VH-VL binders against Probable ATP-dependent RNA helicase DDX59 (DDX59). Designs and how they scored, part 1

No score or structure here was measured in a lab: all are predicted.

Target 1, 164 residues: Probable ATP-dependent RNA helicase DDX59 (DDX59), of Homo sapiens (Human) (q5t1v6r416to579)
Amino acid sequence: NVRQIILWVEDPAKKKKLFEILNDKKLFKPPVLVFVDCKLGADLLSEAVQKITGLKSISIHSEKSQIERKNILKGLLEGDYEVVVSTGVLGRGLDLISVRLVVNFDMPSSMDEYVHQIGRVGRLGQNGTAITFINNNSKRLFWDIAKRVKPTGSILPPQLLNSP
Unless a header shows other numbers, all headers, positions and changes below count from the first letter of the chain; antibody chains aren't numbered by Kabat.
F, E and O stand for the ipSAE by ESMFold2-Fast, ESMFold2 and OpenDDE, each averaged over both directions (binder to target, target to binder). V2 = 0.75 x the mean of E and O + 0.25 x the DockQ between their complexes.
[cut] marks letters that were taken out.
The coordinates of atoms that the task and the answers printed are left out; those that the model quotes come from them. Centres of patches stay.

## First folded at step 6 (VH-VL)

Design u01 (from z5a with light chain S31R)
Fold by OpenDDE, fold request of step 12:
Parts: structure tokens; C-alpha cells; sequence
Structure u01 (fold): chain C 164 residues (1-164), chain A 121 residues (1-121), chain B 107 residues (1-107)
């Protein structure tokens, strides 16, 4: 089961919000997957996470070699990394059973990707949480997000409910 | 059932190091953070620190940062509190506690019975 | 650190009457305020979490209200078994901090 949390977060406030989440002892369940929309962003954010929070963080994206990516994933599963900042490079068949928290730092480009990314938690009967940052830059997905999340009983940002 | 239990010496001499163990059972050890809270006789509750058994992340109250260490032993499902340079003012009942939301969204508290530690010559 | 201040520190109550305890935070703790009951020789017991949610097994006569800096624990129809210390606790920020405690005594 995946608990879905949708947070309205403006772009300039995203990093701060992420750090708050990572420092929230009720939410932070390492290893944490943080999904971003670009490779450079992944690198920078991972570095920021390390510097600001002190957490062991690493980025993973297509510019890293297969060996490197494999090692990162292995490290994730073995608990070597507390935070993994990822672009959408993780395959659908990958079983990350240890992941309990996913943060969609950047809104996924599609609902299919959304479902895929939040599906990184709650595997094999495990419970997990997926937190998604949303703002006006993703208006096109407001309805779809609301449709998917509302039935779960999760609270939605008012901005989503007031949008056509 | 979820159980937490503190164990350690009930008497410590001044300047000595206190070591307390919190043994947890009834759930997956690494799923929940463990708090240490103490209470001096007739006084209020004082939060000391927290540990995430998954990875071993710790955070301490500033008051104790220089002499408090919280660690874990995953193989034994134990959290260990180590505090150096004990003083009579540190006489208190020490609790370990699991204070967290479960995955149903409800908040639960599980406390050990507490162990009294007296610091005296 | 966020300082939690309880009022009153001692509260004598007649059985059947309501009791109210106030807790004030030195800064906003949003809804992240809990109330605990503690009886002699026992660990604290969670009564209310997130300002107004009763913990499992807590009787309806216990209720919490408030947001930000001002919170209230209300015990309606006080019973003899309610004699205890009551603590508020914020979990908005670490370190976690508790109020001084209020001793509720039955007249």
C-alpha cells in the first residue's frame, strides 16, 4: 500500500521543502528515492542533500555508466545510501523493496510515469509513502492527479480542487 | 505485541559513563525511530535524542550533544544510550520510546517501563 | 528550542466537572501538539496527537483543540481515575519539548 501525499510547492521552495521532509522523523524512512526531471538537477540536489542534511546521498541518471548505476542500486538496497536522487532511469521491473519513501521533487511528465515512480514503494506488501510536489507548472495533470489520489482519502491541495 | 524495555545499571558514580540498552520486540526493528526521554524525580519530561535504526542516523538535544551517543545493534534489536561524565543532576528515570505514525495513519506511542538511574557517590 | 508553557500547574477538580489545561508554545507548532497522561510509577500515555486526535483507546471525554501556539486539553466529566499529570509536547521541531506538566487532583 502506498500513501500518497500531494503538496503544493512552488519551484523556489522545493529544496527547502525536501529538506524539511528529510528532516521530518515521521516521514524520513531511508533509503529515500527523490525523483527529478533532469540529470544536472539530480547531481546538484544530491550534493545539496549531503551538505545541508548530512545524509548519505547519491544521484543516478543515464549519464552514469551501467556499472555505476548497478553499484548505486546495490548500495541503495544494502543501505549504503540514505537518499538517492534519480531521474526516470529506474526500470519498471526493478524491485526496490527497501524503499519506504518516494519524493517526486519534480512532477512526473505523465500519469504513467507518476504511477511508475510511486510504485517504487509499497512493493511486495510493504507499506510506503509517496510525496509529490505540484504547482501551476503541472496544471495539465491536476485533474488526473485528483482523480487518482482523491479516492484514497488523501487530502489534496485546494488549488487542485479549484481548477477545471 | 510491541515491547520496549530499558536495561542498565541503576546506580552510577559521578564522572562515570552511563550505558543503557533498549531492547525492542514485536515489530521490525528498523521500521521505527527510537527516542530517549528522561524524567528527573518529580520533574517533567526531557527529550534526549533519537535514532533511526535503519542506517543509524541520530539526533541529539543540544544539552547532551557533547556527552551522549545513541547507537544500535541490529542483530540484537537493541538501541544503546551512552552518556559520559554523569552527575547527580542526571539522576532520572530513563525511557526509550517509539513515537510514530503507523502506516494506517494513526499515531502510536510505545514506551519502555523506564529505568531509574541514580548518580551518587 | 520551542518552549512549552502549561497553565495551570495544579488543577483540583470535582468529580463530574470539566477540567481544562492550556499549553502555549513559544513559536508556532502548527498542529503538531500531543498530550500525555502520566500516573505515578508509569510511563507517559498518549492521549491526543496532532492537537485534536484522540489516540486509540482514549475515552471521548478527553479532547484537544488549538493550532499554532495555543492549545487546550479538555477532560469532560472528570473521573477519579483521571488523577494524574498531564503533559503537552510539540513535535514540530527537534528537540522535542514538553510542558512542565499539570497535576490534576480530584477533590
Amino acid sequence: as target 1 above (164 residues)
Amino acid sequence: QVQLQESGPGLVKPSQTLSLTCTVSGYTFTDYWIHWVRQAPGQGLEWMGIINPSGGYTSYAQKFKDRLTISKDTSKNQVVLTMTNMDPVDTATYYCARLDFDFSGEYFDYWGHGTLVTVSS
Amino acid sequence: DIVMTQTPLSLPVTPGEPASISCRASQSVSRYLAWYQQKPGQAPRLLIYDASNRATGIPPRFSGSGYGTDFTLTINNIESEDAAYYFCQQRSDYPLTFGEGTKVEIK
Scores: ipSAE 0.000, ipTM 0.584, lowest interface PAE 11.5, mean pLDDT 90
Fold by OpenDDE, fold request of step 12:
Structure u01 (fold): chain C 164 residues (1-164), chain A 121 residues (1-121), chain B 107 residues (1-107)
Amino acid sequence: as target 1 above (164 residues)
Amino acid sequence: QVQLQESGPGLVKPSQTLSLTCTVSGYTFTDYWIHWVRQAPGQGLEWMGIINPSGGYTSYAQKFKDRLTISKDTSKNQVVLTMTNMDPVDTATYYCARLDFDFSGEYFDYWGHGTLVTVSS
Amino acid sequence: DIVMTQTPLSLPVTPGEPASISCRASQSVSRYLAWYQQKPGQAPRLLIYDASNRATGIPPRFSGSGYGTDFTLTINNIESEDAAYYFCQQRSDYPLTFGEGTKVEIK
């Protein structure tokens, strides 16, 4: 089962919000997948995660070789990395059963992508959480996603609650 | 069954261009990257480069960057190695190989039988 | 480039005895170290991946150990069919690099 959460987060506040999530004991369940919409963003955000939170973080995107990606994913599964910042390069069928938290830092480009990304958690009967950031610049799929979201605000720290 | 097979001329003259073809079968061609590795007679293994058949991304060892090109033909399930200005020192057995994890998470190696290329006048 | 150094380069072994081959990396490759066996006229065959995992179909007498820069391939109870060259290979970074190879000969 995947617990889906939507947070209204303006672009300048996204990093801070992510750090708050990663520092929340109820939400942070390593390893964590963070999805972004660009390669450079993935690299920069991963570095920021390391520097600000102290968590072991790495980025994965299409500019990395298959060998690098495999190493990263294996490290993820084995607990070498606590956070993996990814563009939409993770193919379907990839078994990431250890992932218990997904953060859509950037809004997915389609409902299919959204379902695919949140599908990285809650496998094999395990509970998972998917948090999606939205704002006026990325509300394209908000209503479609919202239709799939159950009320979960009560389980979040009040300071993390932010809804449209 | 997964199969890789190298094909091309066994003899090349100095300064000429070598062209080798790796034919892949037994799986979806675009699912896995293909490596080229060579081995001079009685010597060790030398990694040359890699290609992603999906999109054609390539990476080369610095030693070969200026004269090596790896390409793909999706319609034929083939990867092609082209290396210019061949020299007798390039005499070696050339392998194409798939080195990757499968869906089970286990690492597998699939090698061609290798093709000997002799550079001689 | 990461340089892989094997020792020894030649290893005569008596059947039934164990054989050990060392591989040292010029920098840490974590656990991303593989061992290959190659017999004359054949392509290399994967024995061990990620330092200590036996590939499918590889007999238990083959084992790998190590992490970072120092690795060891051990062949227990050497058999005549184990006569071959053995190579270590790192996949931590491109370019992929191999050791020089160790020739295991049966006495």
Scores: ipSAE 0.000, ipTM 0.577, lowest interface PAE 14.8, mean pLDDT 89
Fold by ESMFold2, look of step 7:
Structure u01 (fold): chain C 164 residues (1-164), chain A 121 residues (1-121), chain B 107 residues (1-107)
Amino acid sequence: as target 1 above (164 residues)
Amino acid sequence: QVQLQESGPGLVKPSQTLSLTCTVSGYTFTDYWIHWVRQAPGQGLEWMGIINPSGGYTSYAQKFKDRLTISKDTSKNQVVLTMTNMDPVDTATYYCARLDFDFSGEYFDYWGHGTLVTVSS
Amino acid sequence: DIVMTQTPLSLPVTPGEPASISCRASQSVSRYLAWYQQKPGQAPRLLIYDASNRATGIPPRFSGSGYGTDFTLTINNIESEDAAYYFCQQRSDYPLTFGEGTKVEIK
């Protein structure tokens, strides 16, 4: 029910790859959720997206108040933001959001969180795509990723399949 | 070309309020975040707080929250550190530093020279 | 707050030999760990950012490794100018905390 694309992206190349995805007319269907593993990183990445692409972007994470987080999510639903960058440590409000594209800029630390993050795609009957950046920092999850993604027919990165 | 410069009093009395200014040049002020770090003589570094000059967002270390304010003046390319109720243990060199970034990462590599503040009765 | 613990706090070294400094975070900071060098009377100098990336102009004898909670700064082929204080800093979560520092001295 969710198209899961796994891309091998080293940490220094992640921003460039994200901007390529956001400029891909076939993939980019706003609003887009981008998941990162750093609060300051979310703030800086949302600023970089706006500066480089001109897209309306904002960050959301637990350093922001619950009221501010709810206002950001309302703005997303109302079309005020094209890209939202989130740490994934959010309350119930995110479960109400349905998008066609999720980008896991940083692979989460567990498969449970991975499943929750890609679950923002295709909710309420919509089709969608989840793109996940992976490298050796997520090595302990490679087996689980392969097990989940291989049946979908998506080609997995050789670096993941050939990992010792 | 990129420069940060701290300025302010070198000496304050206990219970007084400290005001330090970080003046920046060589880049667009609102494009980069700035943090304040202090260092007591012979001691380690202590992060105090950070500001995004674009929107004025701030975050402070918990130990300073009740007496520290970081603010900005965009027209002067300045951030200002204000700390109330100074104590002799606050004697330190105070630094501002810019958060720099490119496509590959984020890092604090542009620092001011620091300004020593002595709190003495 | 994320507590950063450095070991050792004092490290005598011999020129030409390698040295390493450990930094442990109280919770995962992913890759978001920087290393700084500081000489007396000077501001900190960035050596390594995001765990393993050498900052511009830093000699190759400095390297960083680690992910999550355990990080290492390695100085291969110690030179006399490497005598300094070394600090780690995490930027994963606010506040952006530093380690206590390690004083590296030529023996």
Scores: ipSAE 0.600, ipTM 0.837, lowest interface PAE 2.0, mean pLDDT 88
Fold by OpenDDE, look of step 7:
Structure u01 (fold): chain C 164 residues (1-164), chain A 121 residues (1-121), chain B 107 residues (1-107)
Amino acid sequence: as target 1 above (164 residues)
Amino acid sequence: QVQLQESGPGLVKPSQTLSLTCTVSGYTFTDYWIHWVRQAPGQGLEWMGIINPSGGYTSYAQKFKDRLTISKDTSKNQVVLTMTNMDPVDTATYYCARLDFDFSGEYFDYWGHGTLVTVSS
Amino acid sequence: DIVMTQTPLSLPVTPGEPASISCRASQSVSRYLAWYQQKPGQAPRLLIYDASNRATGIPPRFSGSGYGTDFTLTINNIESEDAAYYFCQQRSDYPLTFGEGTKVEIK
């Protein structure tokens, strides 16, 4: 069971919003996956998470070696990291059953990717939450997101509903 | 005040190894990523590589992967660039830079003044 | 690697007039595009980050626009002090890459 939350967040406000989420006792359930669309962004954001929130954080993307990525994932499962900032590098076969919160910091490029990312939570009967940031740069997927999330009873941003 | 300063030999012979040091001050050394960028005389900027705050991770441009090493000396608040088999084509001004953002999401760039390295026999 | 192509490479401008520089990425870089100004003998100075945000201390006459593959730096009301090279940089993927640079000259 995955609780889907869609938030309208302008790009300059995304970092601050993420920090707010990570500091929210009701939302923050470690370990947390944060998905971004930029490798450098993942690296910098992970460091920022550590600096600002004090949470143990690391980034994962294809620029890192297979060994490094495996170790990071192992650490995630073993509780070594509270936050993992990831590009879309995690394979479909990966079972991250311990993840209870996913934040799509950047809107996925497709609905398939969206489903893939939010599928990281709520596995094996566990409850999970998926928070997705959207804005005008994500207009291409507004209809699809609305179509998918609205039936769940989740509240959608007015900006999304009023978009053509 | 955040400051970066490159230092090293201004002249290197062909086939020799270049070693440059980036001394950082004005912030917590272990908190930020450092880039190396070079610029040949009259040419554009070329990104060389990056090192993470802990020094445990680096990424290099493919062009330099075989002969470039970036490392950190935490005790001295320094980042070191080592590049082997220097060639006259490597003559350039070398910059170290911090390209990052603060908690508010604003990006900051801090560049060293650059150091000219001439490769000549 | 993502290739950044700038146009034009040379841009003579009359004081008071606007200048526009284009930067095209070989693939989408989303919003992760920066603009730099570099004067002779100096390190590059960040003008714009995330395609459209002015860095601290940058005059309002500098503005950036674009998303994905096509970006533009606009300098309104060109001043003599704006004579410099201007570079775009993508920060979307490793390795980071720069455009060729544009030389802005004051007539």
Scores: ipSAE 0.866, ipTM 0.937, lowest interface PAE 0.6, mean pLDDT 93

Design u01 (from z5a with light chain S31R)
Fold by ESMFold2, fold request of step 12:
Structure u01 (fold): chain C 164 residues (1-164), chain A 121 residues (1-121), chain B 107 residues (1-107)
Amino acid sequence: as target 1 above (164 residues)
Amino acid sequence: QVQLQESGPGLVKPSQTLSLTCTVSGYTFTDYWIHWVRQAPGQGLEWMGIINPSGGYTSYAQKFKDRLTISKDTSKNQVVLTMTNMDPVDTATYYCARLDFDFSGEYFDYWGHGTLVTVSS
Amino acid sequence: DIVMTQTPLSLPVTPGEPASISCRASQSVSRYLAWYQQKPGQAPRLLIYDASNRATGIPPRFSGSGYGTDFTLTINNIESEDAAYYFCQQRSDYPLTFGEGTKVEIK
């Protein structure tokens, strides 16, 4: 099963928290999938990851051409990319890639998306970790998140538990 | 000190090709994305397109896709806007601007001063 | 393209009082909304990024709020120097479209 970690992270602090995770030798298991909620954000964050951490990073979103997607998939299959930053819908070929760590940099807009995103971890019985950043912007999903994560035994942020 | 400066012709004949240059100084050219925005006289701002100077990735607004090219010359710290088949409705002030995405606690905004391009016979 | 609709397009203001400008996106842009001020003969100046964060050097009388599709720029205690055009821009998806603009004028 997937270990689901929920972290309370305000939007300005999200990049710093991601870099902390990528530097944590116990959490960082490449390749890593990072989900964001905008196409420009995917492009900029993947570049920032490479600049700041030195890790090879690439973005995937629906505006990439078929040729670009093919080249990205080839690089992922060969292990050339350590971090992939994607919008909420992966390119179709990326659904086949198995990863050890997912980071929801932005909380998805629905629990259906959340389940899809964390489902990229631990394929074929391998254990994996999904880390999700949450704050008041995703307040409408707090009950659903608690309902799904509590049975796993993971500690939920008090800001989520104490939300009205 | 970070500076962006647009340069190019002030007057272009209809159907001709416009070439504008954005020259950058005061920071590493490939560290930040550059976008182009234009403003017709008395009108609002219109986003045209963007370039990542480190890899050459570009994206254009659909309105300009068939006649706009944004390119770079890293040796000169320049981004070049090329737009074919100019029309009098393209008369505008053209700006280049740097997209800021630094992780520091401060957020800086840098625009060129703009250059007026008039398209007329 | 994501259409950004600003309301009002013209806003007469009285110094010392608050004013607000609304920006609505045709689809969600999450938090990725910027506000700019533009005075005659000048390039736009960033006021607010990511919906609510003031850019460096922007006075605290400018504030932004909103998420998703509905955003507001608030100017508290209007000063005469605040007479200008104000634009929103979404920075979520290409193209990075602007609103039509709001002209703020001293009555």
Scores: ipSAE 0.546, ipTM 0.824, lowest interface PAE 2.3, mean pLDDT 86
Fold by ESMFold2, look of step 9:
Structure u01 (fold): chain C 164 residues (1-164), chain A 121 residues (1-121), chain B 107 residues (1-107)
Amino acid sequence: as target 1 above (164 residues)
Amino acid sequence: QVQLQESGPGLVKPSQTLSLTCTVSGYTFTDYWIHWVRQAPGQGLEWMGIINPSGGYTSYAQKFKDRLTISKDTSKNQVVLTMTNMDPVDTATYYCARLDFDFSGEYFDYWGHGTLVTVSS
Amino acid sequence: DIVMTQTPLSLPVTPGEPASISCRASQSVSRYLAWYQQKPGQAPRLLIYDASNRATGIPPRFSGSGYGTDFTLTINNIESEDAAYYFCQQRSDYPLTFGEGTKVEIK
C-alpha cells in the first residue's frame, strides 16, 4: 500500500532533490514528513524549505520538549505545517501519524527504522509514497533494501545493484 | 566581504558578569546562525552555544546553561554573549563563528579573531 | 554529550611524508564531522567539513574520510607550515563537541 521509491542521491545533491520533490505536483501531497539523521541538520533544512519553497515548515527533534513535539505533530495534521523535518530517533512518537508522502532524506541506520518511517504513509487505507535517498554511506543496508523493495516491482538504482 | 569581530573587556573580576559582542558585516545578519566557542590558554576548544538570529532560537552546552545567555541585536548586526558569575577558570579566548551553508553542506568557515578575557583579582 | 577522542595527541612528522590523525565519536555522528587547523594566536581554520569535503582554499594534500564513529584526517606530503594543532568537531547532536586536539610538530 506504500509506493517505495529508492533514489541514488549523493549528499551534496540531497537538498536540490528534496526541493524538486516538493515542487512536483504529482508527488507532493501535504503534509510531508522528512526524516534526517542530524538535529542541527533538521533545523537548517526546515528553514531552507520554507525560504526556498514558501511551504510552512518546522523541525522536530529531542532538543525540543515533549510538549513542543506533541504540539508540532498536532499542527502537522491540522494543516499548520506542510512539511515537518524530523530526526529518526523521534520517529517512534510518530506511530499515530499518517501522511501521504515521506521522504527519507537520510537513509535510516536500520531496516527496522526504515519500516517504521515508511509506515507513516498509507495508514488507514490511504495510498502514499515513501521516497528514500541512498548513496555509498548506506552500503551496509543495500542487500536488505533490495530484499524489501525488489518484490514490490520498483526499479532500484543501478548504483545500488552494481555495488558488491 | 564577510567579517566577524568580537569585542568586550579583556579583564573581568571574579563574580562579575561578562558581556561580549560579535559584530558582523558583509552579509544579511538574519540569514546565518552564529556560535560561540572558547579556548582556555594552552587548552582545546569548547563549544558554548549557538543562536539563530532570525527567530532568536538558542541552544547551550549544559555546562553553561545556568549562567549563559546568547542574544541578538538585529539593529546593530550583533550577537551578544552574556555570562554571569565569572570565575578564574573562565579565562579564555572567546570566538564567534558563522554557520555557513549551501547545497553541499553546512560548515563554520567564518570566524572572528577572538578576544582574550582574563578573570582575575 | 558526544565525546570526540583524537589519537594521537602529539604527532611528530617529517616534511614530505604522510601523516594521519584519528577521531572517534562515542556514538554515530553520520557524516557530520569537521576538521580544523589552529596555529598559535589564531582562530581555527576549517579544513574539512562533513567528513570529506575540503573547505575553500584548502590544498588537496588534506583529505578526510570516515562515516559514523571513526574518522581520519590525512595530510599527504607534509609541509613545514602544517605544524599546528588539529581538532575534529561533530555537528550531529547538541552540544557541538570538539576533540582534544592533536599537536603536529616537525621533527
Scores: ipSAE 0.579, ipTM 0.846, lowest interface PAE 2.2, mean pLDDT 88
Fold by ESMFold2, fold request of step 12:
Structure u01 (fold): chain C 164 residues (1-164), chain A 121 residues (1-121), chain B 107 residues (1-107)
Amino acid sequence: as target 1 above (164 residues)
Amino acid sequence: QVQLQESGPGLVKPSQTLSLTCTVSGYTFTDYWIHWVRQAPGQGLEWMGIINPSGGYTSYAQKFKDRLTISKDTSKNQVVLTMTNMDPVDTATYYCARLDFDFSGEYFDYWGHGTLVTVSS
Amino acid sequence: DIVMTQTPLSLPVTPGEPASISCRASQSVSRYLAWYQQKPGQAPRLLIYDASNRATGIPPRFSGSGYGTDFTLTINNIESEDAAYYFCQQRSDYPLTFGEGTKVEIK
């Protein structure tokens, strides 16, 4: 039961939109998994989340050692982190059975990756929400996004629907 | 007014250790990451490494990994570059720069003025 | 390391005309591409971040485009003050590598 929300967000506005989501009592259900498409961005965004919202946040990506990633997993399992920012599947050990909110801060490069990322919510029969930020940088995937999301009844952004 | 200023020796001998200091002002030191970039005379820019002053996390270019250390002194608002076993090919202008991220819709990137380090006998 | 290749390395320009510089990454850097201007004896100045967004205070004649591996800096209505070196930098993956630079000269 994954509710797929697609939001039109220009790149400079993505951080502000994320903070709004994390402050929205109806949407924010920790732990939250946020996907980004760069390692530096993951590191900077996780720090910004903690500084701006006060939420416990950490990043995970392949530049971190296996020891660092193991310690992040331990902290996540013990509830020490409310927000985890990841560069994707390379965050080994992010087998989050109880994740209730996924935010694709950056639209993944393929629909296969999109499916993997949203598949981190709704485990064990729980309801969950996946929110994805899109803009013209993901234009090649608009058809596929619409095809997958339209049957769910979720509202698609007009900028996506009106794109050639 | 945000300022970054490099300081250190202008001349080192081969095999010696270089120590450069980047002193910052006009903002909260721990709020922004600092990276070091060098430029050999007449050449392009070469990224060396980066530090998060808040927790001390660092990352270095592979070329420098075994001889470069970037550290911080929060009480003095300083980042320190230490590079061992200097060689004449390390002759360059060394810059420190602040990485920014846009929380307000504005984006600035602040650089120091650079300091020339010559490595020769 | 991600290799950034700029073309051309030298670009003679005529004031009033447009000019463009290409930057190609050896693997995708998504939108995380910056452009800098550097005048002799000075530190680099940020022009464009995230491929297409102008830094604060940069004149509108500078624009950036591209995504993934192929990026372009365009300078419309070249002015004599635009003679400088121009560098791209990827900010996607460590190390945050630069292109070789392009020398823009008034011809």
Scores: ipSAE 0.450, ipTM 0.784, lowest interface PAE 2.9, mean pLDDT 86
Fold by OpenDDE, look of step 9:
Structure u01 (fold): chain C 164 residues (1-164), chain A 121 residues (1-121), chain B 107 residues (1-107)
Amino acid sequence: as target 1 above (164 residues)
Amino acid sequence: QVQLQESGPGLVKPSQTLSLTCTVSGYTFTDYWIHWVRQAPGQGLEWMGIINPSGGYTSYAQKFKDRLTISKDTSKNQVVLTMTNMDPVDTATYYCARLDFDFSGEYFDYWGHGTLVTVSS
Amino acid sequence: DIVMTQTPLSLPVTPGEPASISCRASQSVSRYLAWYQQKPGQAPRLLIYDASNRATGIPPRFSGSGYGTDFTLTINNIESEDAAYYFCQQRSDYPLTFGEGTKVEIK
């Protein structure tokens, strides 16, 4: 049971929007999983989250050792981290049952990846929320996103609904 | 040395507005969120709200959302609590607090000494 | 809101004996549970964070356990200086909420 929220967010406003989300008492439920599209971005964003919000944050991507990744995931499940910024390195078999909020900071490259990432919440009968940032850079997925999210009753950006 | 200190009037009349100031020192003001918590005499702790001094984002408990405002003054390293329409039931010791992880990954709490606010005619 | 319920509300203890305080959450808070000590005229002081981690400077006789909805604070070999109120607090969701408090008295 995943509540899907699609937000139209221009690239320069993404960080601010993320910090706003992390500040929102209705949305912020640690630990939060934030998905980005590059390793360097993950590191920088995690540092920014830590510095700006004061929340305990860490990044995870393919350049981190297997041991580091295991420790990070363990820490996430045990409550050591309030925010984990990740590239698409998390395996499909991994069950992060404690995660209640996913933020797609960068739009996934495909709908399969989208489903995979939002699937990190709402498992085992738990309620979860998935927030996805979208803009013109993701126009190729507008139809697919609308098709998937519209039946849920979620509010969609007008830009998304009126796109071919 | 990290220090937080509440200041403001100890007595407020009913229907008046309370203004409390939390002055912080001993660390970079914008690095940590500040909480406001109150405690009525002989009662438990009640969380009121939180502010991120970096950017000024705030969140309030539903109970106080209509009459509570938390703001910041970066130039003075201060957080200000403003609450309107005070009532005798709002009589309490008010605390500002830093509750967060430091850069070492350890959780720390820093509280002000608290300031008693009595609402009475 | 997540309701935190403590038991007992009053706990008389003989010096040298252990004390145990229970905290129950109305819904799962995972490990996001803290314990505070508060003495008269003072602000609360963090004892335990994330259910079982002792804060800096806290004696080993203080320990926390639990996960999800049921948590326990244990004070082994209680001392006279341990007379205080003890509160549990969840940070799993906003608003942050506290237990009612337990008054520990030394016989």
Scores: ipSAE 0.000, ipTM 0.563, lowest interface PAE 13.1, mean pLDDT 90

